# VHH binders against q8c9a2, part 13

Target 1, 239 residues: q8c9a2
Amino acid sequence: PPEETLSLWKGEQARLKARVVDRDTEAWQRDPSFSGLQKVGGVDVSFVKGDSVRACASLVVLSYPELKVVYEDSRMVGLKAPYVSGFLAFREVPFLVELVQRLQEKEPDLMPQVVLVDGNGVLHQRGFGVACHLGVLTELPCIGVAKKLLQVDGLENNALHKEKIVLLQAGGDTFPLIGSSGTVLGMALRSHDHSTKPLYVSVGHRISLEVAVRLTHHCCRFRIPEPIRQADIRSREYI

## First folded at step 4 (VHH)

Design E41 (framework vhh_7xy4_2)
Fold by ESMFold2-Fast, scan of step 4:
Structure E41 (fold): chain B 239 residues (1-239), chain A 124 residues (1-124)
Amino acid sequence: as target 1 above (239 residues)
Amino acid sequence: QLQLVESGGGLVQPGGSLRLSCAASGFTFSDYDMAWVRQPHGKGLEYIATISSSGDTIYYSDSVKGRFTISRDNAKNTLYLQMNSLKPEDTAMYYCARDSYEYGRWGDYYFDYKGQGTQVTVSS
């Protein structure tokens, strides 16, 4: 993109980052069993094979604790903005916000109480990933869940990191992702007993890291949390 | 520093074969999903294949499925693309690309580093 556009995107991230709340704000978040949590959302974007422009954005809402789909919405979208590392949200977030707005207009009673996002939250080059961006724009609690470690602030998927992964023996086991600055950016989570590859969980908005990790684990029937898994399935099938 | 160096391109006749290689350095190659993407002259980038960090999960675009094979050798820090039954429409600059690592997205423009490229020309 032009230098002016990149500068504008950095300014927008800095401005919105100031609005991120990395603590629990809801009563259900303070309950050990998440009493009062009824609806969990998931979002994902899938590409048309071999096409950098055409994609499908999906939003699902699942009942909790049953994790049954109660709402789905999928839309073909044109991703016109180029990908720039650390600015992925500028390609995808407008379409995810649109899906949330459509849900609010059509079925407001099905609005999720938290959204799991296929992407990072505060674990990001500028501390403001896609889950933070979506959360701030929608004011929904959001959790970032990534399948790969974003190597920022000295975090590396090196031999030491891999040794920590092998020490995760059971579903629910975790270790913190501590940057060189001393900041806890997220948690590596073994999501399931038979999945050896961890998920990387970070705060998006209006939720603590502890609650984000615990809820993500409770949503994992497989390696990928069910809200994200169902959104991914629906976006791929819609294409 | 981080570097991806493609090689193996050249001029080949329709129906011929080429094997592209990508030598990776400056990062732990075995930790990253890798991709091959191509750009025909005057056109946009086209995603052709991706391979997971372990080599177990592979995806191809419909235009090359059955003709191209992506593979990797983590001990040698090298990514390969075996191209068979080449067609004039396969003519393009071919790039080795490292997955963005932001959250495991694949596809065109979702990579944080791309090499210099190697030119493949299919012509008689």
Scores: ipSAE 0.013, ipTM 0.264, lowest interface PAE 7.7, mean pLDDT 84

Design E42 (framework vhh_8emy_2)
Fold by ESMFold2-Fast, scan of step 4:
Structure E42 (fold): chain B 239 residues (1-239), chain A 124 residues (1-124)
Amino acid sequence: as target 1 above (239 residues)
Amino acid sequence: QVQLQESGGGLVQPGSSLRLSCAASGFTFSDYYMHWVRQAPGKGPEWVSSISSSGDTINYATSVKGRFSISRDNPSKTLYLQMNSLRPEDSAVYYCARDSYEYGRWGDYYFDYRGQGTQVTVSS
């Protein structure tokens, strides 16, 4: 892109990053059993095979603790913003925000109290991943859940990291992802007794890391949390 | 130590074909989504193509769709880009890039390592 456009995106990202709240803001978050939590959202974007421009964006809302789908919305979208390293969320987030706005218009009583995002939150090159971006723009608590370790701030998928994974013996076991700066960027989570590959959980917006990890684990019937899993299934079926 | 080494570039005429290769070492190649990114003189980087760790999910930039094919060979730890019907506007340095996220969300792709690049020049 033009250098002026890139400078504007950097300024916008920095401004939005300043609005991220990495602490609990809701009463249900302070309860050990999440009393008061009724609706959990999930979002995903699936790409049309062989196409970088056309994708399907999906939003689902699940009841909690039953994890039954109570709302779904999927749409084909054109990814309009050009690729620029570190600014990829600018391509997807507008469509995810639009899905949230459509839910607010059609079924306001089904608005989720938290959204799990297939992607990273503060565990990101610039500390501002897609889960942070979506959270700030929608004012919803958001959690980033990634399937692979993002190697930033000295974090590496090296022998030591793999040794720590082996020590995760049961579903719910975790270890912190501590950057070279000394910052806790996220947690590696064994999501299920029958899955040895961890998830990488990080704060998106308006939630603490502890609550984000604990809620993510409670949403896992399989390796992938049900809100994200259901969103992925729907986006893929729509294609 | 992560290493990515591109090869296969050169000077060709419009309508020609080239196959680029990227040899990977220092990491478990089969765990990573891989990308081709190009940069023309005086311009910013342009994403060209992506392939998932298994090879099941493939995406192309609109500008190269139908002309380029990305593939990978996990046993040999090599990424390929077959470029057909080359045009002058395809002239650029082509980089092999490792992403930090395997599948799904385009907005989460962050290229954490790039090779030194291989020059492709399409000129009459």
Scores: ipSAE 0.000, ipTM 0.169, lowest interface PAE 13.3, mean pLDDT 83

Design E43 (framework vhh_8fcz_2)
Fold by ESMFold2-Fast, scan of step 4:
Structure E43 (fold): chain B 239 residues (1-239), chain A 123 residues (1-123)
Amino acid sequence: as target 1 above (239 residues)
Amino acid sequence: QVQLVESGGGLVQPGGSLRLSCAASGFTFSDYDMNWVRQPPGKGLEWVSGISSSGDYITYADSVEGRFTIIRDNDKKMVYLQMTSLKTEDTAVYYCARDSYEYGRWDYYFDYEGQGTQVTVSS
């Protein structure tokens, strides 16, 4: 029954959440220019309109700092698990993990050193979004990048929030997303000089928020970071 | 506080019609894409229909296309689902759902759902 499934997912989510590391673990993360970072991954899932089951999951790997695609893998997938708000990852993560495992088997030299995920990390109703879930299961550093503000822990897309967005004058400008609990859940980031709509960046796994934001900005030639943008383009074209 | 309150469900015979309503409060309704999803007895959630924040883009699940119509009224902060030619397979609890901020998609990714309204299609 759906109640039984939800209970199982809550238990699994709580167990995996305990394994999230929200600190830098790699030498390249501590370098101001990200010296030693050569490969950045991006993942996306695109749905066929009107179809709750069929989707295309994509994984790309880009060179850094050139942001040139060096690997891609796109697959049509059937999503068996039902969608439940706050548990989106349970539908998508198995297929994203499979794509990472396939990359490890086929082209281990092209494994990414960090993955940008179209979705949230710790900025989530249960503190464990898709970027956290993917990160914990793959043990790769992961960053959550969302296009809209997830309104949790007192965060609201209200007049005050919109006033803060107006104060983001240039690409790279940020403001913190501080919950009612006093926790910094993520950062609003103006990704580009010509984009007025911010990105919402949060920690997924094995990376600090400061490094996650700074790397996300350096991957933005358009509003959407290039690893996510290329994954999105490829999943849509594959459909 | 975000609230979505569904109404309009009930018992109806096959071939009948119902209009479901969803009243939204606690957020800027015109900024969000809205969806209808349903949960048939003993099954998981099934996405039914979505409408963009402006009302310009609308899509439907194959199982309801041509029979259901989604509409929104941003001034009244309401979204509706007009159901016609109802089938026994349409029996479900129907939920109004705000588009998920997690992915910024409206095709059944939701960050908030209402309490639901029961639709029973039975002879």
Scores: ipSAE 0.014, ipTM 0.221, lowest interface PAE 7.0, mean pLDDT 83

Design E44 (framework vhh_7aqx_2)
Fold by ESMFold2-Fast, scan of step 4:
Structure E44 (fold): chain B 239 residues (1-239), chain A 124 residues (1-124)
Amino acid sequence: as target 1 above (239 residues)
Amino acid sequence: QVQLQESGGGLVQAGGSLRLSCTTSGFTFSDYDFSWFRQAPGEEREFVGAISWSGGSTDYADSVKGRFTISRDNAKNTFYLQMNSLKTEDTAVYYCAADSYEYGRWGDYYYDYWGQGTQVTVSS
């Protein structure tokens, strides 16, 4: 990608970042048992092996707390923007927004009250990852969930970090990801009693970090939260 | 500073074997998925094989299945491509790649770091 294009993308991220709300905005978020939460969404993009252009974008909606799929939509897409680390959203978000718009048109009563996104939220080089981007463009509460620690703002997967992982003894155990700036960028979460590898949870939009972590844990029947897991399975099988 | 350095390439006769190594520095090796790609002159870059960050899954291009094996050694910050039963069609520059993509994906353009390549020539 041209350096000029990267400058424009950084400018767009900065503009949209100003619109991120990192606090609870919904009544169900303030309830200890998430009373009033009925629908949780998940999104994912899977790629045709060896093909940088052809992919499948999927959106699923699950009932809560049963985590049963009540809506799915998958679409083959042609990815136009190249992948550049820190700019994933420019490649994938337009297609995810389109899936949300299709849901709004076809089944508005099935619109999710929150979307779990396969990627980072505020835990990002510029504080504006794919979950933030999707959230701001759709105005849906969004949570970023990543399998790998993004090493930004002094965060490193070093010996100290690995010592903290060892101290996560049970599903639901967490520790904060505090950047060298002093900002809490996210939480490392042991998602299940049977998985020692943590998830890295960060705020996308219109949700607090505490609620994001707690809801992510409650969506985990396996290491990966069911909304993301079901979207991933469906996008891969559609290919 | 991140570096990936290939080694082990060279000239080999058809039916022979080579082992490529990719030595890495500047990041936490155990957190990355690794892949091998190759590119023959005038051709597009082609996926060869991949190994997940845990070592628990591998994937290969159909053209190399059963002949090539990818492996990793976290203690040495190095990963390998064992190439057996080499064919003249395997002649290419081989590149190693590391994937720091947020959720771990397999694919050509989603790799954050690339080596500079090592030449493999298979003679008849």
Scores: ipSAE 0.012, ipTM 0.192, lowest interface PAE 8.7, mean pLDDT 84

Design E45 (framework vhh_ozoralizumab_d1)
Fold by ESMFold2-Fast, scan of step 4:
Structure E45 (fold): chain B 239 residues (1-239), chain A 124 residues (1-124)
Amino acid sequence: as target 1 above (239 residues)
Amino acid sequence: EVQLVESGGGLVQPGGSLRLSCAASGFTFSDYDMYWVRQAPGKGLEWVSEISSSGDYIYYPDSVKGRFTISRDNAKNTLYLQMNSLRPEDTAVYYCARDSYEYGRWGDYYFDYRGQGTLVTVSS
């Protein structure tokens, strides 16, 4: 994009980043069993095969703790993402916000109490990933869940990191992702007893890292947490 | 800083072959999935091939399957694209690109860095 547009995006991102809340705000978050949590959301964006512009965005709401889909919505979007590190969310987030607004208008009683996002939260080049962006714009608690380690602030998928993964013996085992700055950016989580590839969980908005990790684990019947898995299935089926 | 430098483009006749190279620096090359993408005059970006960090997973769209071969040498931090049986419609600027880990979706074409590209012209 033009340099002027990129500067505006940097300013907007910094302004929105200041609104991120990285602590628990809801009563159900303080409960060991998440008593009071009834609706968990998931969002995902899938591309049209062979096309970098056309994509499908999906939002699902699952009951908790049963993890049964009670709401789904999918829409095609023309995604003209700039090829600039750290700004891809500017293309996706407006559409994800629209899906949340449609849910609010159509089925307000099904609004999720937290949303799991296929992407990063604070674990990001600019400390403000898609999960933070969606959370701040919707004011919903959001969790970033990534399938690959984003290598920022000195974090590397090196031999030492791979050794730590080997030490994750059971579903629920974790280790912290500590940047060179000394900041805990997220957690590596073994999501399931039969999956050796960890998930990388980070705070999006209005939730603590401890609760984000624990809830993500409780949503995993397979390696990928069910809210994200169901959103992915629906976006791919819609294409 | 992350740098990707493509080379090997040029003018070739239909049915000919070219081998593109991409020299990577400023990051741990062996930890990233890599892509070749192209942009023909007046067209949008088209994904040409992708290869996993280990080299174990490779994808080709039907337009190039059987004609193009992607490969990588992690010891040399280099990505390659062998292009055979070239057609006029393969004329494009070819870019080497590094996968974006932000979304982590396999098969989604989000990249965070690309090179300046190398022009391939297939004519006459």
Scores: ipSAE 0.013, ipTM 0.223, lowest interface PAE 8.3, mean pLDDT 83

Design E46 (framework vhh_ozoralizumab_d1)
Fold by ESMFold2-Fast, scan of step 4:
Structure E46 (fold): chain B 239 residues (1-239), chain A 124 residues (1-124)
Amino acid sequence: as target 1 above (239 residues)
Amino acid sequence: EVQLVESGGGLVQPGGSLRLSCAASGFTFSDYDMYWVRQAPGKGLEWVSEISSSGDTIYYPDSVKGRFTISRDNAKNTLYLQMNSLRPEDTAVYYCAKDSYEWGRWGDYYFDYRGQGTLVTVSS
């Protein structure tokens, strides 16, 4: 991409990052059983194979704690911004915001109280991943859930990291992802008793890391949390 | 370490059939969506099929739809591809794959395929 575009994106990430709230803001978040949480959202973007431009963006809303789909919306989208490491959100977020706006227009009573995002939150090169970007723009609590470790701030998928993964013995077991700066950027989470490959959970917006991890675990019937899994199924079926 | 070992390829006449298998190890197979991808001589990777972790959701591109059938046996940690009505343009090395690194991104670097693949040659 042009240098001017990268400078604008860095500036926008810095401005929006100042709006990120990495603490609990909702009453249901302070309850051990999440009393008052009724609707959890999930978003995903699936690419048309071999095409860097065409993709499908999907949003689902699930009841909690039953994790039954109560709303779904999918849309084919053209990804206009080029892919650049650390700027994935500028390609995808406009379409995710559009899906949230459509939900607000069609079924405002089904707006989710939190959204799980297939991607990173504060665990990011500039501390502002797609889950942060979506959260700030929509005013919704958001959680970043990634399938692979983003290697930033000295975090590496090295032998020590792999040894820590082996020590995760049961679903719900975690270890913190501590950067070289001393900042806790996220948590590695064993999502299920029968899944040895962890998820990497980080704060997006208006939620604490502890609540984000605990809720993500409670949404996992399989390795991938049900809100994200259902959004992925819809986006793939739509293509 | 994720390992995927493909087998079942070979030489077949146009119109023939082959069944490919992929033996998976190093991860909980029943938790993951699985894929078949192929690479023809001198060409890039081409996606061939997808199957959900439960086996309930399956997708094909138009190039193989109606001719190929993906299936899985979670008890055996094995993925299958039944290929019927084979054409010369199906000639390729076939790989099974587990995950992409970045949200459905396609490419060698981001798949958890570990095998050498299995060669399918369709020739008269």
Scores: ipSAE 0.000, ipTM 0.134, lowest interface PAE 13.4, mean pLDDT 81

Design E47 (framework vhh_ozoralizumab_d1)
Fold by ESMFold2-Fast, scan of step 4:
Structure E47 (fold): chain B 239 residues (1-239), chain A 123 residues (1-123)
Amino acid sequence: as target 1 above (239 residues)
Amino acid sequence: EVQLVESGGGLVQPGGSLRLSCAASGFTFSDYEMYWVRQAPGKGLEWVSEISYSGDDTYYPDSVKGRFTISRDNAKNTLYLQMNSLRPEDTAVYYCARDSYEYGRWDYYFDYRGQGTLVTVSS
């Protein structure tokens, strides 16, 4: 895209970033067992191979702690913005917001209390990833979950990082992702006893990093958290 | 150029076994998680199994857990799926798929997949 468009997108991210709340706001978040948490959402966007425009956006709601799907919605969408590293939200978030609005209109009693997002939150070039953007626009607690380390603020998938991964011995083990600025940007999480590849968890909106990591781990029956896994399966099947 | 070529499908009786193979080329096979996914006639894609880059970690949905075993031989750039106690509902085209490293985001399916191998379970 033109440099002017990228400049406008950076300004929009900076403006909306001021609205991000990186602390717990809900009573269930302060409970050790998440008492009061009944509904967890997941969102994903799947792309048609070789087609930069057509995609499927999906939103699911799962019961907690059973992790049973109680709501699903998938929609074929035309992506208007190109993919540009650090600006994924401008491509995907409009359609994810529409799915949340459809849920509010169709089944308001099934609105999720938190949404796991396939992408980053504050762990981002400008501290405002897709999970932050979705959270700010919907006012839902949001968690960013990525399978690959976003290399920002001095974070690198180098030998030292790989040594830290080896020290993650059991499901639930973590280490912090500390940028060169000294800021904790997220957490590397071993999601399962049998998984060696960590997830990278960061705050999206209205949740602390500690709660975000702990809830993400509790949603992992397999390597991939069930809210994201179910959203991905459904979006892939719809294509 | 990334290529994945499946083989080993065929017609088998209920309760029988088949071993699928996937020959990978054009990339460093040992650096990627690999998947088996399937598509039954008239249905969408279903995740069947996942294996870590080293082969140390494997995952299965309940529909195949205990019956299917995924494995890999990194020296031969080959992925396998051992299928035991086959059922008519396992009838599908089976695809070998590579984990996506595009876009810094995560999905269950594949930046590359093969052409598939047909498995028919019928009496």
Scores: ipSAE 0.006, ipTM 0.228, lowest interface PAE 9.6, mean pLDDT 84

Design E48 (framework vhh_ozoralizumab_d1)
Fold by ESMFold2-Fast, scan of step 4:
Structure E48 (fold): chain B 239 residues (1-239), chain A 125 residues (1-125)
Amino acid sequence: as target 1 above (239 residues)
Amino acid sequence: EVQLVESGGGLVQPGGSLRLSCAASGFTFDDYYMYWVRQAPGKGLEWVSEISGSGEYTDYPDSVKGRFTISRDNAKNTLYLQMNSLRPEDTAVYYCAKDTYEYGRWGSDSYFDYRGQGTLVTVSS
């Protein structure tokens, strides 16, 4: 992209980042069993093999605690913005917002109370990942869930990090991701007793890190949380 | 099959200059941001510079801004780092790095998910 576009994107990220709320805002978030939580959303974007432009964006809504799909919407989209490290949201978020707007119009009673996003929240080069961007634009609580450690602010997938992963003995075990700045950017979470590869959970919007981690774990029947897993399956099958 | 091969390191006196090169293969070079990162003895990785796929956007941390210049030649799949006014604290192994993302499923990308073998730069009198 042109220099002017990248400058605008950085400015937009800085402006929107000021709107991120990294604390619990809903009553169900403060309940140990998430009493009052009935609908959890998941979003994902899958690409056509060999094609960086054509993709399928999917939104699913699952009942909680049953994790049964009650709504799905998938759309083929043309990603016009190129992938640029740290600016993934400009490529994907417009289409994810459109899916949320369609849900609001067609089935407002099925709007999710929180959305799990395959990507990062505040664990990001500029503290504003795709989960933050989606959350701020939709005003929905959002959680970023990533399969690989984003190595920012001194975080490294080095020998020490791998030693900490070995100490995660059971599903639900965690350790904090503390940047060189001293900021807790997220948590490494062992999502399942039989999976040694952790998930990296970070705040997107309107949720605390503690609640985000706990809810993510409760959504994991497999390594990947069910809302994200179902969105991924549906977007891939739609292609 | 992504391969990054750095070269151009060596011993240089304070105030001197070096130009590093990185030969890239196994991916569409001009589609990706590229980075130079370094690791001083006994320390962690430090981001040194970044450049957009087109080469039109560059960025640097304050520690090297005005002294280092990143550039690329997309026709040759080659990344460069011109280092001027070198200081003893610039002594490090310098790595060429590329972002990756999971095909068919987007997730977290690291600045340093793919790195080459590195090239040693020693600034000493």
Scores: ipSAE 0.014, ipTM 0.233, lowest interface PAE 7.9, mean pLDDT 83

Design E49 (framework vhh_ozoralizumab_d1)
Fold by ESMFold2-Fast, scan of step 4:
Structure E49 (fold): chain B 239 residues (1-239), chain A 124 residues (1-124)
Amino acid sequence: as target 1 above (239 residues)
Amino acid sequence: EVQLVESGGGLVQPGGSLRLSCAASGFTFSDYAMYWVRQAPGKGLEWVSEISSSGDTIKYPDSVKGRFTISRDNAKNTLYLQMNSLRPEDTAVYYCARDSYEYGRDWGYYFDYRGQGTLVTVSS
């Protein structure tokens, strides 16, 4: 893209990053059983088979603790923004925000109290991934849940990392992802007893890392948390 | 700096074969899933193949399955695409692309770097 566009994106990202809140803000977050949490959202973007520009963006809302789908919305999207490493969120976030706005307009009583995002939060090259971006724009608590380790700030999927994964013995076991800067960027989480492939959980907005990890684990009936899993199923089937 | 350099493109007759190579540098090649994508004249990017970081998982669209074979040599930091039974509709610029771990998703068809491309023309 033009240098002017990159400068604008960097400025926008830095401005929005300053608004990220990495602590608990809601009463239900401080409760061990998440009392008061009734609705959990999930978002995902699936690409048209064999096409990198056409995609389907989906938003679902699940009841908690039952994890039953109570709302769904899917939309075909054309990803028109130029792709630039570190700025993938600029392609997807506008459509995710639109889905949240549509939910607010159609079914305000079904607005989720937290959204799980298929992607990263603060675990990002510039500390501001898609979950942070969505959270700041919508002011919803957001959690980034990634299926692969983003290798930033010295984090590598090396032998030491793989040794730590082996030590995750049961669903709910974790280890911290500590960058070379000494910052805790996220947590590796074994999501259930039968999956050895961890999830990488990071803060998006208005939630602590501890609560983000614990809630993500409680949403896992399979390896992938149900809010994200249901959004993925719907985006794939809509295509 | 991350660099991906494709080579091996050229003019071939229908039914012919070509082998494309992509030389990777500036990153730990063995950590990344890789793609071949193509762009025919006047059309958008089309995914052609993907291969996991280890080489154990490989996927193709129906349009090339059985004709094209993706492979990698992690010791040489090189990605390959063997193209057999080429058809006029395979005419395109072919790009080597690195999977984006930016979102941490499996098989997202997002790539954070691609090379300059190599032209494949299938014509008599």
Scores: ipSAE 0.014, ipTM 0.310, lowest interface PAE 6.9, mean pLDDT 85

Design E5 (framework vhh_ozoralizumab_d1)
Fold by ESMFold2-Fast, scan of step 4:
Structure E5 (fold): chain B 239 residues (1-239), chain A 123 residues (1-123)
Amino acid sequence: as target 1 above (239 residues)
Amino acid sequence: EVQLVESGGGLVQPGGSLRLSCAASGFTFSDYAMYWVRQAPGKGLEWVSEISSSGDTIKYPDSVKGRFTISRDNAKNTLYLQMNSLRPEDTAVYYCARDSYEYGRGDYYFDYRGQGTLVTVSS
């Protein structure tokens, strides 16, 4: 897009970023076992390889702590905004918001109490990734869960970073992602005993980083958290 | 608009050397890890090298390790590949590619690549 459009998108991100709440707001978040948490959501967008327009957006809701799928919704979407690094949300979030609105209309009792998002939250070059954007627009607690390290604010997948990964010995082990500014942007999490590839967890909205990391780990039957894993399976099967 | 423009390809004899360059524009080059990838005639795309945004972390597959050197000049927005001890098997179109660090978008490990530069190694 033209530079004027990118300036407008940066302005929109700055405006909405002011609404991000990076602390716990719900009673279940204060509880060591997440007592009161019954429904966890997951969202994902899959695309046909080689097709930059057609994709499938999926939303699932899982019971907690059983992690059984109680709701699923998938739809083919035409991605109208081009992919521009740092502006992924403008491409995907409108469709994710629509899925949440459809859930609210069809099955309001199944609305999730938190949504795990395949992407970043505050760990973003402007501190406002797709999980933040979705959270602010829906007012749902959201967690960003990324499979690759977003290299912002001096963070690099360098030799030092890889040394820290080697020190993650068991599922649940973590280390903080501290930017050059001194800000804790997220946590690297070893999600499973049998996976050496960490997840990168960051706050989206209305949740603390500590709770976000702990809940993400409790949702991992495999490397990828079940809410995201189930959304991915359904979006891929739909296309 | 993101642009990556490769140059430096050509015909070289086995054992020779070539230096490829990639001029980047339309984005903050120093924020991105960069790749060199290649496609030999009738083959799929093959990863050749990776360099972190700062230049401190560099990776190679065994097929080119010790012969190829990736480097970058962030002040000039330029990526380089120094290729030594070239072999007929290195014949390919070489592409400069930008890392797609926003994971969650799909199967691509890079989001942009240039038009490519042809490297032919033969006598």
Scores: ipSAE 0.011, ipTM 0.224, lowest interface PAE 9.4, mean pLDDT 85

